VH-VL binders against Lysosomal thioesterase PPT2 (PPT2). Designs and how they scored, part 14

Target 1, 268 residues: Lysosomal thioesterase PPT2 (PPT2), of Homo sapiens (Human) (q9umr5)
Amino acid sequence: SYKPVIVVHGLFDSSYSFRHLLEYINETHPGTVVTVLDLFDGRESLRPLWEQVQGFREAVVPIMAKAPQGVHLICYSQGGLVCRALLSVMDDHNVDSFISLSSPQMGQYGDTDYLKWLFPTSMRSNLYRICYSPWGQEFSICNYWHDPHHDDLYLNASSFLALINGERDHPNATVWRKNFLRVGHLVLIGGPDDGVITPWQSSFFGFYDANETVLEMEEQLVYLRDSFGLKTLLARGAIVRCPMAGISHTAWHSNRTLYETCIEPWLS
Below, E stands for the ipSAE of ESMFold2; O stands for the ipSAE of OpenDDE; V2 stands for 0.75 times the mean of E and O plus 0.25 times the DockQ between their complexes.

## First folded at step 24 (VH-VL; framework fv_nofazinlimab)

Design b44 (from b42 with heavy chain S99G; at its last look DockQ between E and O 0.66; V2 from the best seeds 0.00; counts 0 for: pae E 4.0 > 2)
Fold by OpenDDE, look of step 24:
Structure b44 (fold): chain C 268 residues (1-268), chain A 121 residues (1-121), chain B 112 residues (1-112)
Amino acid sequence: as target 1 above (268 residues)
Amino acid sequence: QVQLVQSGAEVKKPGSSVKVSCKASGGTFSSYAIHWVRQAPGQGLEYLGYIIPIFGEANYNEKFKGRVTITADKSTSTAYMELSSLRSEDTAVYYCARGEGYDSGWYFDYWGQGTMVTVSS
Amino acid sequence: DVVMTQSPLSLPVTLGQPASISCRSSQSLVYSDGNTYLYWFQQRPGQSPRRLIYKVSNRDSGVPDRFSGSGSGTDFTLKISRVEAEDVGVYYCMQGRHRPYTFGQGTKLEIK
């Protein structure tokens, strides 16, 4: 039988968004038990990411316990960060494939048209004024805001991303790295036409330097220092990069071609 | 100059609701958090909650157990604080205060003039 | 909730003399960014609170240099080197590190 699939949604999202994905999985892998976790939906997805990690942990633990052969995670957008953190804090997870579906794995620094309804124009350069405060860190968006022009504030004030990345020293860094490395495969999915994840390479652990030049995963300090295990995963062939053009952010979970190319191979 | 101008005094019956407004000017509303604090007559300051208008989301002091609702209208640079199920103990001056980030020390650099809310039968 | 404890609660002072107010927090106010989120406010009679000091020792613009803040961790002090008549009012410390944010009881400064 197929391993169970657990789905974690993104910002301002709900389980309904994954109806097509469920259809694809059912069609190609009949009998697969798919659980779309209905937690922190809609506006509740703005809650602190550590709170979300805890909630999702409580939900996945029973599922994992019933699946001794392992499970697959499909984590969309913000959910990808939640899942990475989840795998970092769980010393007994049994995740075979962690599928990061257009997630800002290396953070977000953008004010695209998609976000303009939430953020006014030119907010990208000023959001640090909110996000790196204690009160700003009470919101999920700020938990992975990564301002390359205010690296000191990011490194010191980020209560989530900087920690799970091991960019700031903390007593759990070694353990979290060990836990995360339990994953069988890390499948990174994203693309240039996403329109929300900025830069889109963040889905592949690429990100801006101080000049807003996008550097690849292998050029990142977190990789070079193997702070949470990326270098180790890559070395053992456990990282899969699946870029795809022509897909907008809200379509990653509903595109058949994307599913067949980037998701399906890792559900068997 | 930065100003927070609040709505006028209110007199309410127990069990009713009151909604106080706080209009911000002289700055970029989108870069603010708006905090709400109240002060009963002759008493100290009590924190109610805050909103980040650009997110449209608020955090509350759990002491009020859902009676407080904080909202914001970005188009008018106005924040609102609504308190429901009013009690005599809710009689106080209610203040809004700005929380701007890095350059201003994050918290309460400017205050509104206060709004007196009297709850009496 | 973090408890902020001020002392004294009443502070009669002679004009021209120094004043000192203590504020203690039940928990550390140091944040991951290295800042300590302790604030001092002045409330003159019939007025809104006014921020005097932010993050322990930083004076707001327009605040006379006779006001100074100090401290670390959980122990903080506001000092007025030479009290003036306009300094009459209630002073509050506040922590902005832990939600819900909390204030001290207030210290009422009066002229003898």
Scores: ipSAE 0.786, ipTM 0.898, lowest interface PAE 0.8, mean pLDDT 94
Fold by ESMFold2, look of step 24:
Formats: sequence, structure tokens, C-alpha cells
Structure b44 (fold): chain C 268 residues (1-268), chain A 121 residues (1-121), chain B 112 residues (1-112)
Amino acid sequence: as target 1 above (268 residues)
Amino acid sequence: QVQLVQSGAEVKKPGSSVKVSCKASGGTFSSYAIHWVRQAPGQGLEYLGYIIPIFGEANYNEKFKGRVTITADKSTSTAYMELSSLRSEDTAVYYCARGEGYDSGWYFDYWGQGTMVTVSS
Amino acid sequence: DVVMTQSPLSLPVTLGQPASISCRSSQSLVYSDGNTYLYWFQQRPGQSPRRLIYKVSNRDSGVPDRFSGSGSGTDFTLKISRVEAEDVGVYYCMQGRHRPYTFGQGTKLEIK
């Protein structure tokens, strides 16, 4: 009756973190097959994002094969970037709803209290020196680090985000765009009280300009150039925006109102 | 200035393990790579792996994966390299080396004094 | 693994004469940022290695002007314009572009 749901976790996370989300799905969509992928847990979530994409691709193939009518993806935080890359690299995916749950889709430029645990005090203005090198790109955080004050370094050194956004020329751009555009719906979820995703509008493909003024999705070059299909999806009516205030980063998958409002309608 | 001081020489039996320490002073420890390189007597340099302490993740030369463990203790500014299942061909001087600064061109800027590890019965 | 091949492996040189050491990589060392991640190290007898040159041609502070690096892509050269007695030792090239990071075999420079 219901399409299978595949759940992909975020940085320093594991499949257990989603037990409340699983309960909500079971209550509202009984009989739905839900798979929370148990890969790259905890510290393994720091491995290069392309390595994670490969591993998650191998895990989703048999699930998608058993569900020719389609599947849904719910992808949290860093997991939303993994899922977007999956949609681009898989020429055989059958994803209907891609639900991006507070994911840094346009990148991260934050040094909040959560990130200060990862980085010694106020590192965001200096992290470009570490991240924009072959060494730094071996870590997932650096794969989507997006310093608005060093755009030239980002564009040339990023091994992941600049490529999946089509911000740097590469031979697969046309094929990745074609594959991504096969998705039925792109559901964007996030909010101003997240406290981790910086700017929080990254969850909606918004991001800082050089003055740290947030430009919305429709003002981004990747949208205007339609580099990976964002303008096409919006014109098709396939992009759903579901912002919600009052939810912290660790609470997105355990808030019932958020689930009922932003997730439940898309789990056909 | 950065200084790297390694633990003293070790004599080990085949099949045992050794753990070499590398204490950094000066500069910032947690944000820069600590590398491990070895040199058998009369031979060239061989890369073992590294850690960036703030990320908490080590990367290894595949040749040694499964035998080498590289860790860091940010509170003491000390990195460790442990090599298990020792063989006579593991007899070498083991060096730690550190990158410093935010310039991406800085690799192996500072080297420890080396730790001789001798594997014999 | 990227193979780094040095030549010559043994280099006897007369004091005051130039020396040249070749290093070739099995793969390009250029990254998408336009940098080439090739390095040169000197190891004097009984000492730890010392970095001389980073990213092909950039001399580290305190390294004499007589040392210079050049090259592109896969072919690199370290030159010493006038060899001095203190230059005796082994010279290594290293690539930092591809994991695992690898060294050349070393070139032993001796005064003849």
C-alpha cells in the first residue's frame, strides 16, 4: 500500500537516533517497510562523502529492486547531501519523495556551540585553510564546507559539493542532472532555531553571499543556471518547502508536529 | 616554534607490539596533521599514516592497515603510533612529523628526533 | 600507490659544482586547485629529515638560495647550483596528492 522508506542519518549519528520517526511512520502508515541504513555510524560519518555515497548506493540497490513502484528517502543533516549525490549518480533510482531533513544542501559555514566541540574556538573563518586541500577533502565536514569569503578556493578545491552543485565543470554534469530530475518530489525541511546548520537556509538551498547576507534559492547561481535541475524541478511543481520554527538540530526526527506537517503527507 | 619529542628507543620480541609517543609543544596541536614515517637501517623513508586530532580520524597506508593504530590525545598534545604483530623487518627508526600553519603547502614541517625500534629475540 | 622514481640514486659531486636530481611520478600530482603537490626533503647523516622545497619550487625559510626546484605534472628536478660540504646526505622527493603519500627511493649525495 505504501512505498518503502529508506532513512539516511547524519554526522556522528546512527540508526538508533530515528526510533521516534519509525514509531510515527508505523502509527500513520501501518505496513510500510522502513529501512534505516546502518552504515558509516558515529566516527565513520567523517569518511569522504563519495565513499559514503558508494556504500549507501550498494545498500539501496536491493531495496529499490524489490519496489519497482518506487521508494521514499528521508535523509537527515549530512545524510541529505549523501542522498542528493545518490540521486545524481544512480541512473537506475526510483525515488518518489526525497525528504531533506535539515540538511546543509548549499553547504555549511558555522561555528556554533555544536561545531565548537568539533573545532577549537571560532574556527569558521580559518577552516578554509584546512578544508581546501587534498588532505582536508578526505573528511566529510570539509566536503561541504562552504566559505563565502573564499569562493575561489571552494570552487577549485571542493571534491564533493562544488561538483554535485554543478559549480565546477566536470564530464558527468549532464548525466547527473538527468538522473536527479527523475525524482518525484524534493521536500525541504528546516528552520531558524536549528542551531547547527549555518545558515539554516542552506536546508532550502539558500546561502550567504560575500557579505554574509542570505540569498534565497531563487537568487543562487546554481538555481539561475539550473546547473543540476533545481529551476526545472521548481517549475514542475516538484519542490516542497516546509520550514518550522522552534526545532533544534537533534529534534527534527523526534517532533510529532513536524512529522505530521512536513513528512507524513509525502509517504504515499 | 613547534617541537616534537618522541619516546625512547625500544627493543621488542617478534609478535609483540610497540607504542611510540610524540609530544608536541608550541603551535596548535588539535587542528593539524601528525604524520608517521619510518626508516629501516640504511633504507629510505616509508609513510605509515596520519591523524588530524580535531577530526579524531586517522588514515593509514594500506600496507599497514590492520597492524598500525594512530591516535591522539588533545589534552596532552600527544600523538601515538602502535604497531602490532612485530617482525624483524619492522626494525626501523620511527619519526613523527607535523604540518603547521594554515597554508596548504606545509607538509612535514617539523620532525621528531626519531625512535629506534629493534625487533629481535 | 603512486610510484616516485628518483635518479640518480647515487650522486658523487665535486665541491663547488652543480648537482641535479630527477624525480618522476607515475601519476599527475596536480590537484583541481592548480597546485602541484611535490616536495623535497634533505636528510643529513645521523639527522631527521628536513623539508627543503614545498609545492615544486617554493623554498622553505632558512634553505639556501642555491637550492631550487622545478617541474610540472609528473617530472620534477631539484638543483643545487654550488654543492657545499654541508649538502652531503640523502635527498627524497615526496608526493602529497594521492593517498598513500609516497617517497622516492632517495639520492645519496657525496663529495668526491
Scores: ipSAE 0.352, ipTM 0.706, lowest interface PAE 4.0, mean pLDDT 88
ESMFold2 (binder alone), look of step 24: mean pLDDT 89; pTM 0.916

## First folded at step 25 (VH-VL; framework fv_nofazinlimab)

Design b45 (from b42 with heavy chain S99L; at its last look DockQ between E and O 0.67; V2 from the best seeds 0.00; counts 0 for: pae E 2.4 > 2)
Fold by ESMFold2, look of step 25:
Structure b45 (fold): chain C 268 residues (1-268), chain A 121 residues (1-121), chain B 112 residues (1-112)
Amino acid sequence: as target 1 above (268 residues)
Amino acid sequence: QVQLVQSGAEVKKPGSSVKVSCKASGGTFSSYAIHWVRQAPGQGLEYLGYIIPIFGEANYNEKFKGRVTITADKSTSTAYMELSSLRSEDTAVYYCARLEGYDSGWYFDYWGQGTMVTVSS
Amino acid sequence: DVVMTQSPLSLPVTLGQPASISCRSSQSLVYSDGNTYLYWFQQRPGQSPRRLIYKVSNRDSGVPDRFSGSGSGTDFTLKISRVEAEDVGVYYCMQGRHRPYTFGQGTKLEIK
């Protein structure tokens, strides 16, 4: 029998986007109970990420309570940040596999043609002006905006990402790390042809330095200090990296080869 | 420099709605918050809410939630504030403003000229 | 909502003399970036408001240096070292830290 699966969507997204993923799970793992959470849809996905975390927490508690053997999370794009924060703040989560589908885990710093309707001109060098302020942090995009040219502003003004990454000291750091480390596996999925996540290595905890050179996960200070448990998880063999080329951002949950290679093995 | 020009004065009946425009020129529109503030005759300033046009979403003073709608049209560099179910106590001058800028040594706020909205039967 | 309390509400001043306006907030206005989001606005008769001071003590461009702001946490002061005729108007403090942003009641400065 298969553990229940909980799916969390991304920015400007809804539960319907995952219909193909649901079909793949049903075909390969019949009888799996899959819940695609129908919260913060569309424009509601711009609400502060801590508000989204609270709402999703309330929704997952009864699902986890009914599944003492554990559950799996599949979390797409912005949803992967929501899910990682859930794992940190929930003392009582029973998540086995946390599957992060092309999520900006170390932040976003991107001009992308995919989001041109949102950013019709290049805005990445200027967005720090609004994002690193109390009023900007009221929007989810700003909660994980990471301008490598204004890293001190990011570290001090971020109300979300700098905290859950342990990049800024906070009183809950020890408890959040302990909770996060209870996950069975962290499955990181992404690829160079994503076109939206910038740098795409953010999905693997990589990110730009001040020269826009990508430092990989093992070169990041948060890894080296083990600030929220990445080094411990890797040493335990609990981090699975599953990069795949040739997949655009909107296609991660509708590519059968990606599902079979990167997702299915972790839906025990 | 930035200039904010608001639509003209309006006289409205109770229960109707009003939509005040705020057209920006001489600067970047999309990445700065546009704030809305009102002032009843002889009274102090009251904050209504703000929009950041690149996100297309606003945050409101909860006192006005359900009656105030703040929007922006990036193509015309114009922000709008619509107040519905008007009451006589909504009689006020309504201002748009851009209140925060760069961390340069040249900070300026920019205010519209104000739009008088009079609600009377 | 954060309550912003100004005193005095009416401030008659002789030309050339100093003036001082107090503003107290019901909550700390400090954000994690180390900044305190307290502003001072001036509204001259018949005009739109104009910001004088941002983040407690920083003068906006073009604001005369006779205006100064100070304070920390919850207690703030606007000072005018030598009041001039053009300073007549109403002065508001505003907090920009907590939603919804709120103004003090205003202090009407008049020349005696």
Scores: ipSAE 0.497, ipTM 0.772, lowest interface PAE 2.4, mean pLDDT 89
Fold by OpenDDE, look of step 25:
Structure b45 (fold): chain C 268 residues (1-268), chain A 121 residues (1-121), chain B 112 residues (1-112)
Amino acid sequence: as target 1 above (268 residues)
Amino acid sequence: QVQLVQSGAEVKKPGSSVKVSCKASGGTFSSYAIHWVRQAPGQGLEYLGYIIPIFGEANYNEKFKGRVTITADKSTSTAYMELSSLRSEDTAVYYCARLEGYDSGWYFDYWGQGTMVTVSS
Amino acid sequence: DVVMTQSPLSLPVTLGQPASISCRSSQSLVYSDGNTYLYWFQQRPGQSPRRLIYKVSNRDSGVPDRFSGSGSGTDFTLKISRVEAEDVGVYYCMQGRHRPYTFGQGTKLEIK
C-alpha cells in the first residue's frame, strides 16, 4: 500500500484548493489516504507561524502514529515553511518525502501582483519597519520576511525564519538540525513564472544579497555552515530540485504535468 | 505633519454598538499600525488592540472577549474601532494612535483628539 | 498579561525641583533585537497622551532634555531634572513587548 499523504496549504488558502491534487493522487496511486489539513484557513493563515506549527503538529501526530511505515508531506507556499519548522521540532517524525511546493524557504522580499491587494502602495522597502518588531511578528508574513537591505534587523528580530534556518544562535539549533535530517527526501519545487514567491529561487533556498543579486543555495551561509542540514542532505542525495516554468503560484497544486514530473515520483 | 482625526462624540444605550473612525493624513497610511486606547473618566489608559492596514488584520486585547473589532480602509486612510454589547463601564474617551516603526521598534507616535463614548440608560 | 506598576501614583513637586517616577514590569521587556520596549507617555489635562520616551531612554523629537529615561529588564525610571508648570499632568509607562500591551496606573504630577 502507498504511504499516507499529508497536505498543508498556504497563505489565504484552504483545503478546497487541493481538490485537483487529490484527484491526481487518487488516479495514480489508488488507495492512498490523503489528508488535507483544514487548519488556519483564509485569514487565519496570518497567525504567527509558530502557532500554526503547534496546531499542525497536533493534527499530524495521530496520522504519523497510525502509519509506522512513514508518511509524505506536501506543503504549499507558506505551508512549506510550516512543514520545515514542524520537522525541525519533531524528534519522532517519520516523514519520507517532504515536498515543498513553491514555498519561500529562504524568505520573501517582494510585493508582486498577487500581493498588491495587500501592498497597494508597493511598500516592500518599508515593511522592515513593521515586520521586525514584536507587534509585526504577530503576523505570519513577517515571520519569513527577509529584507536583504536590513539583514541585521532580520537576523535579530525574525522570530521564525532566522531560527529555523539556524542563522541566529539558539539552544535548540543542534536538535532541530538532527530532527530535520530525519527526512528521507526534500523535494523542492518552484519556477520563474510563479509571480508571488520573490525571488522565485527562494523555493530552492536561493535569495538576494545586499545588491538584490540572487545567489544559489550553495552560496548561502545556511548551506555553507550546514546550519539546519541542507549541506548534509545534499551530500546524501536527499535533495531533489524540480524547477518548472509556465506555472503561476496558484496553479502549482492543480497542474497535471507538474504533478507527474515533480510530485508523483515521490509518493511511492 | 501627520494628523489623526477621529469621529465625534457618541451617546449609546447599553447593549448597542458604537463605531469610531480615525482618519489619517500627512503620511502613508498602510505602512503603519493603528492602535486603539481608551480612558474612562478619571482613570488610566487601557489598550484595546491594533491593526496593520497592509495586512488588513488586527490583534485584540482578549479582555474584551471579542467585543472589539478593528478595521481599516486603505482607500480612505481611515481606521475603525467598533465596540459591541456596550456597557456602562465602556464609557470612556477612545483614542487612535499611529505608531511609526523604526529600527525594529516604535519611532514616532501620533494621537487622535479622542472620541467620547457615553453609555447610559 | 504583563503588569506595569508605577510609583508613586501621586507626585507633588515644587517648581524647579526634580521629579522621579518608577515603573516595574512583571516580565522582561527585552526583545530578540536587543531593544527594550518600554515607553513613557505624558498626558496634560484635557489633552491626548504624548510619548516622551521610547525604548527606555530615547527622547522623542521636541521633548525637552530635562526629561530622561533609564532602566533595564524590568525596572525603569523617568526623571525630570527641573519641573516646570507645563509638566503638570499624568505620566504613564507602557510596555510594547508582550500582547496585550499594557500601561502603568499613571502618576499624577502636581505643583505644590
Scores: ipSAE 0.557, ipTM 0.831, lowest interface PAE 1.2, mean pLDDT 93
ESMFold2 (binder alone), look of step 25: mean pLDDT 89; pTM 0.905

Design b46 (from b42 with heavy chain S99V; at its last look DockQ between E and O 0.83; V2 from the best seeds 0.00; counts 0 for: pae E 3.5 > 2)
Fold by ESMFold2, look of step 25:
Structure b46 (fold): chain C 268 residues (1-268), chain A 121 residues (1-121), chain B 112 residues (1-112)
Amino acid sequence: as target 1 above (268 residues)
Amino acid sequence: QVQLVQSGAEVKKPGSSVKVSCKASGGTFSSYAIHWVRQAPGQGLEYLGYIIPIFGEANYNEKFKGRVTITADKSTSTAYMELSSLRSEDTAVYYCARVEGYDSGWYFDYWGQGTMVTVSS
Amino acid sequence: DVVMTQSPLSLPVTLGQPASISCRSSQSLVYSDGNTYLYWFQQRPGQSPRRLIYKVSNRDSGVPDRFSGSGSGTDFTLKISRVEAEDVGVYYCMQGRHRPYTFGQGTKLEIK
C-alpha cells in the first residue's frame, strides 16, 4: 500500500486546482489516500502565514496519526512555505517526502505575469514600505517578500520567512532544525518559465544578491551555516532537484510529464 | 502633499447603515494603508481597522466584526467604511488616516477632517 | 487586546511650566525590527488628531522641540518642557505593535 498524500494549495487558490494531480496519482498509485486540504481558500490565502500554519497543522495531525508508516506532502507555491514551517514546528511529524512545487522558498522579489494587477513593475521597488511594517506583515505576501535592496529591513521586519530560514536569531532555531531534519526527502520542483516566482531559482533556495545576480542554494548563507538543515539534508542524499522548463506557474499540478518525472517517484 | 477629504455629516436611524468616504489626493493611494478611527462625543479614540488598497483586503478590530466593512476603490483613490446595524452608541466622529513614507515613521501621518455620524430615532 | 493606561487623565498646568504624561502598556511594544511602536497624538479643540511623536521619541516635523518622548518596553512618558497656550487639548498615546491597535484614554491638558 502507498503512504497517504496531503496536498496544500497556494495564494488565491483552492483544492479544485489539483483535480488533474489527483487523477495522475489514482492512475499510477491506485488505493492511495489523497487529502487536498480545503483551508484558507481564495482571499483567505492572504491571512498571515503563521495563522495558516496553525490551521493546516490542526488538519494534518489526525491524518498523520492514522498513518504511522508516514505521509507525503505536495505543497504548491505559497503552500510550500506553509509546509516547510509545519515540518519545523511539529515535533512529531512523520513526513517522508516533502514535495515543494514551485514554491518561493527564499522569498519573492518582482512583478509577476499573472499578478500584474497586484504588483506592477513600478511598485516592486516600493513594496518594502508596505511589507516591512507591522500592518503589512499581517498579509501573507509580505511574510515572504524579500527585497534584496533592503535586506536589513527584511531581516528585522519579516515575521515569517527570515525566521523559518534561520536568517534572524530566535529561541526556536535548534528545535525547528531538529524537526525539519526528520523529513525523508526534500523534492524541489520549479523552472525558468514559471513567470510568477521571481527569481524562479527561489524554488531551489536560490536568490538575488544586492545586484540582482542569482546565487544558488550552495552559495546562500543559510546553506553554508546549515541554519535549518539544508547542508545536512544534501549530505544525506535527501535533496532532489527537479527543474523543468516550459511550465507556467498555474500548470505545475496539471502537467503529466512533470508528475511522472518529478513527483511519482517519491510517492511510494 | 497628501490630503484626505471625507464625506459630510450624516444623521441615521437605529438599525440602518452608514458609508463614509475618504478621498485621497497626493502620494500613491494603492500602496499604503488607510486606517479608520472613531471618537464618540466627549470620549477618546477607538480603532476600527485598516485596508491596504493594493491587496483589496482589510483587517478589523474584532469588536466590530460583522458590522464594519472597509473597502477601497483604486480608480478614484477613495476608501470607504460602512457600519451596519447602527446603535445610539455608534454616534461618533469617524476619521480616516493614512501612513506614507517608510522614513517618516509609521501610523497616521495624515488625517481626514472627520465625519460626524449621529444615530437617533 | 493591549490595554494602554494614561496618567493623569486631567492635567491643569501653569503657562511656562513643564508637563508630563505617563502611558503604560499591558504588553511589550518592541517589534522584531528593534523598534518600539509607541506614538503620541495631540488633539486640539475642534480639530482632528495630529501625530506628535513616533516610535517613542522621534518628533514629527513641525513639532516644537519643547515636546519630547521617552520610555521603553511598557512604560512611556511625554514631556512638555514649557507649556504654551497653544498646547491646550487632549493627548493620546497609541500602540501600533499588536492588533487591534489601541489608544490610551486621553489626557486633557488645560491652562490654569
Scores: ipSAE 0.390, ipTM 0.731, lowest interface PAE 3.5, mean pLDDT 88
Fold by OpenDDE, look of step 25:
Structure b46 (fold): chain C 268 residues (1-268), chain A 121 residues (1-121), chain B 112 residues (1-112)
Amino acid sequence: as target 1 above (268 residues)
Amino acid sequence: QVQLVQSGAEVKKPGSSVKVSCKASGGTFSSYAIHWVRQAPGQGLEYLGYIIPIFGEANYNEKFKGRVTITADKSTSTAYMELSSLRSEDTAVYYCARVEGYDSGWYFDYWGQGTMVTVSS
Amino acid sequence: DVVMTQSPLSLPVTLGQPASISCRSSQSLVYSDGNTYLYWFQQRPGQSPRRLIYKVSNRDSGVPDRFSGSGSGTDFTLKISRVEAEDVGVYYCMQGRHRPYTFGQGTKLEIK
């Protein structure tokens, strides 16, 4: 039998967004028990990410307990960060494949068409005035806002991303790294035509430097220092990178070709 | 330079609702959060909640158990605070406040003139 | 909720003399960025509150240097080196570290 699949949605999403993905999984892997977690839907997805991590943890623990052979995680957009944090805090998770579906794994710094109603173009450079405050960090978007022009503020004020990345020292860094390294495979999916994740390379742990030049995963300090295990995972062949062009952000979970190419191989 | 101008005084019956406005000028409205504080006559300051206009989302003091709703209209640079199920204890001057940014310390460097809300039978 | 406790609540002062107000928080006000989110506000009669000090010891623009803030962790102090007539009003400390943000009871400064 196939391992159970747990799906975590993204910002402003709900379980309904994954109806096509469910169909694809059912068709290609009949009998798979797929659970789309219906937590923090819609505007509730703006709640602090650590709160979301706790809520999702409570939901996945029973599922994992019933699946001694292991489970797969498919985590979309913001959900990918939630899942990474989840795997970092759980010392007994049994995740085989962690599929990060167009997630801002290295943070967000952009104003795309999809987010223009939230972030006018002129706001990208000013969001640091909000996001790195204690009251700003009460919103999920700010928990992974990564302003390359205010890196010091990010490192000191980010209450989520900087911590799970091990970019700021904290007492749990070693344990979180150990926990995260329990994952069998880390599947990173994203692409240049996403239109939301900015830069789109963030889905592959790439990000801007101070000049807004995109650097690759291997050039990032978190990789070089192996702060949460990326270097170790890569060395053991546990990281899969699946870039795909021509897919918009809201289509990653509904594209059949993407599913067959980047998701399906890791569900068996 | 930065100004917050609030709506005029209100007199309300118990059980009704009041909506106070706060119009900001002298800066980019969407770049800042708007906070609300009230002060009963002869009493201290009490925090109600805040909104980040960019997000269109607010956080509230749970003491008010959902009676407070804070909204913002980016097109008019105006924030609103609505308080429902009014009680006599809600009689107070309501203030909006804004921050200028990180360098200014994050909180309440600009205040509105206040709006007196009287709840009486 | 974080409780902010001010003392004294009433402060009669002779013109030209110094004044001191204490504020204690029930929890640490230090944030991950290393800042301590303690603020002091002045409210003159019939006026809106005015921020005097932010993050423990930083004076806002236009605030006379006779005002000073100090403290750390959970204990804070506002000092006025030489009280002037225009200083009459109520002073509040506020914590901005923990939601909901809370104020002290206020200290009413009056001239003897």
Scores: ipSAE 0.580, ipTM 0.832, lowest interface PAE 1.2, mean pLDDT 93
ESMFold2 (binder alone), look of step 25: mean pLDDT 88; pTM 0.890

